# Designs tried in a protein design chat: VHH binders against q9gzu0. Part 8

Target 1, 229 residues: q9gzu0
Amino acid sequence: MGDPNSRKKQALNRLRAQLRKKKESLADQFDFKMYIAFVFKEKKKKSALFEVSEVIPVMTNNYEENILKGVRDSSYSLESSLELLQKDVVQLHAPRYQSMRRDVIGCTQEMDFILWPRNDIEKIVCLLFSRWKESDEPFRPVQAKFEFHHGDYEKQFLHVLSRKDKTGIVVNNPNQSVFLFIDRQHLQTPKNKATIFKLCSICLYLPQEQLTHWAVGTIEDHLRPYMPE

## First folded at step 24 (VHH)

Design t5
Fold by ESMFold2, last read:
Structure t5 (fold): chain B 229 residues (1-229), chain A 124 residues (1-124)
Amino acid sequence: as target 1 above (229 residues)
Amino acid sequence: QVQLQESGGGLVQAGGSLRLSCAASGFTFSSYAMAWYRQAPGKEREFVATISSGGSTYYADSVEGRFTISRDNAKNTVYLQMNSLKPEDTAVYYCAREYVFTYGNRKYTYLDSWGQGTQVTVSS
């Protein structure tokens, strides 16, 4: 018997050791729920709030799904994968969502949200909740902050505005917790051609230790500031 | 640790030429795309050119036909040959590493590392 935090840490370390033996990840032991709010600059205007239809957790031990590895890296071995399980980062991908508005048909869709040249968004806020898989307990907010302010992503868009290639871009917030997957669309109008930047997916980087640290409050409590109308 | 170091900048007359170099270390150079960006005083950094790991190149309209990006994988170096220089090419030029990958049937690039920059000044 020790203090509750020390016993919890020891139990987690034993679980991690068992998962390494079975080649499983700690993230696989959790359910996730994520919401995305596009917060407008005008205080009177309520956020556009979306629920992510499926949160896809990925450990960095999967080289095909690791955004930090090149498309040509083909040298992952089983032993390398076991060593990568010691990495402390979980990638949480959110490619599809649905609107939280009551007056919108509840259809899950691929993410398709114009971020630029529009200028009415203050920031993007991602709200992440988790619980142990197969538990009866309610979801609790993960103790981490996921925000991406307009000025931070706009500067990165402007860096690539003159590129002619078809490649999309990935941009990150300053603390590298939110990664936006951006499609550059070249629109032709009768009088002009313009480039827009559309959000196609979000990936959150979560330190693995945060999987078992929760803040106070319910999903409803944390969503309330962002609820439409 | 990833390091990118530019060299070859300087003062040149309009119509002249310069060759910039970017020496790379701390990563598998041949696996990454490499790019040049530039920033004039009071302006946002802007794309100049990129070269993929496979050698494909893309250029900004403002430099196409005048600038050539190339790479030497044996020397871990990317180059920018700048010909027919104009005063509007005056800027700090930055080398960048690009992580390129496929996600959901599209290719994406992530600019994860930058050099310190080298000054290019083009006089009339």
Scores: ipSAE 0.642, ipTM 0.856, lowest interface PAE 1.0, mean pLDDT 81
Fold by ESMFold2, look of step 24:
Structure t5 (fold): chain B 229 residues (1-229), chain A 124 residues (1-124)
Amino acid sequence: as target 1 above (229 residues)
Amino acid sequence: QVQLQESGGGLVQAGGSLRLSCAASGFTFSSYAMAWYRQAPGKEREFVATISSGGSTYYADSVEGRFTISRDNAKNTVYLQMNSLKPEDTAVYYCAREYVFTYGNRKYTYLDSWGQGTQVTVSS
């Protein structure tokens, strides 16, 4: 009977050699699909469901710098080594999406979704699927949960509500798996001043080894709870 | 390991002054913006002031003209001079590190680190 530890070490060595030879990250070895559901508080109202047009992976080995590299230049880090593969973090950026509604022509647009002021959203759910690149196998759901409840991001918006500069903000959910890139718009009318918080990009943040741990089911199985009527 | 430690809080009569300090360690202090936020009982944290790595300052309307943020990069310390204090300034004051970056035509701020806070109480 073969030694499972020896086979695991051989697979890691192959991956290490492949990454060094190609000067690529582990994330470069996968295709991704991602969907974003804005889940409404009203139980009978189906989610607003969107498909991300292109998932942009970035691999980093430094927590403090992780999201900044992905935001600034959409580049990949080549500094990872085999010993760091299990510790490295992957950022999956989603700046553009398209609606899954049947009455919308499937055009891709910059993410543009008002999150505040409103009170009808319960949470944002991101559904992530992967497969080995150049494989014809179906996409499988990554075994991880990406949820951002409205109370958690509203609290952070309120922290900066009195700021009047034009700088956007980045906020994260409590377990730091979902980062929202938020533009603040200050509207001025003859009678009122208002601030709008608008989502313009999402980044999922996860350990790179999670990319090979899949849950059971198809994309269709996992999307069904969120599909519009 | 990022560390932010506030000090200088206390009890002060209305109209008085306090100076808060935030000692920073575990990062290149001069490369980051630093900010003060505050949280009154039963309220959410709110922005007070920020100072960029280059020394530019910005204040919430409620404190502008009364509070002054400053930094000493040699001592890795940010300060908040609080003058003409009012009972409404009563709160726990938090130091925060802000990472400011540009992507395309947009500038973003990520508040990635907070101190433990220092209590300021202003009595009438």
Scores: ipSAE 0.615, ipTM 0.836, lowest interface PAE 1.0, mean pLDDT 81

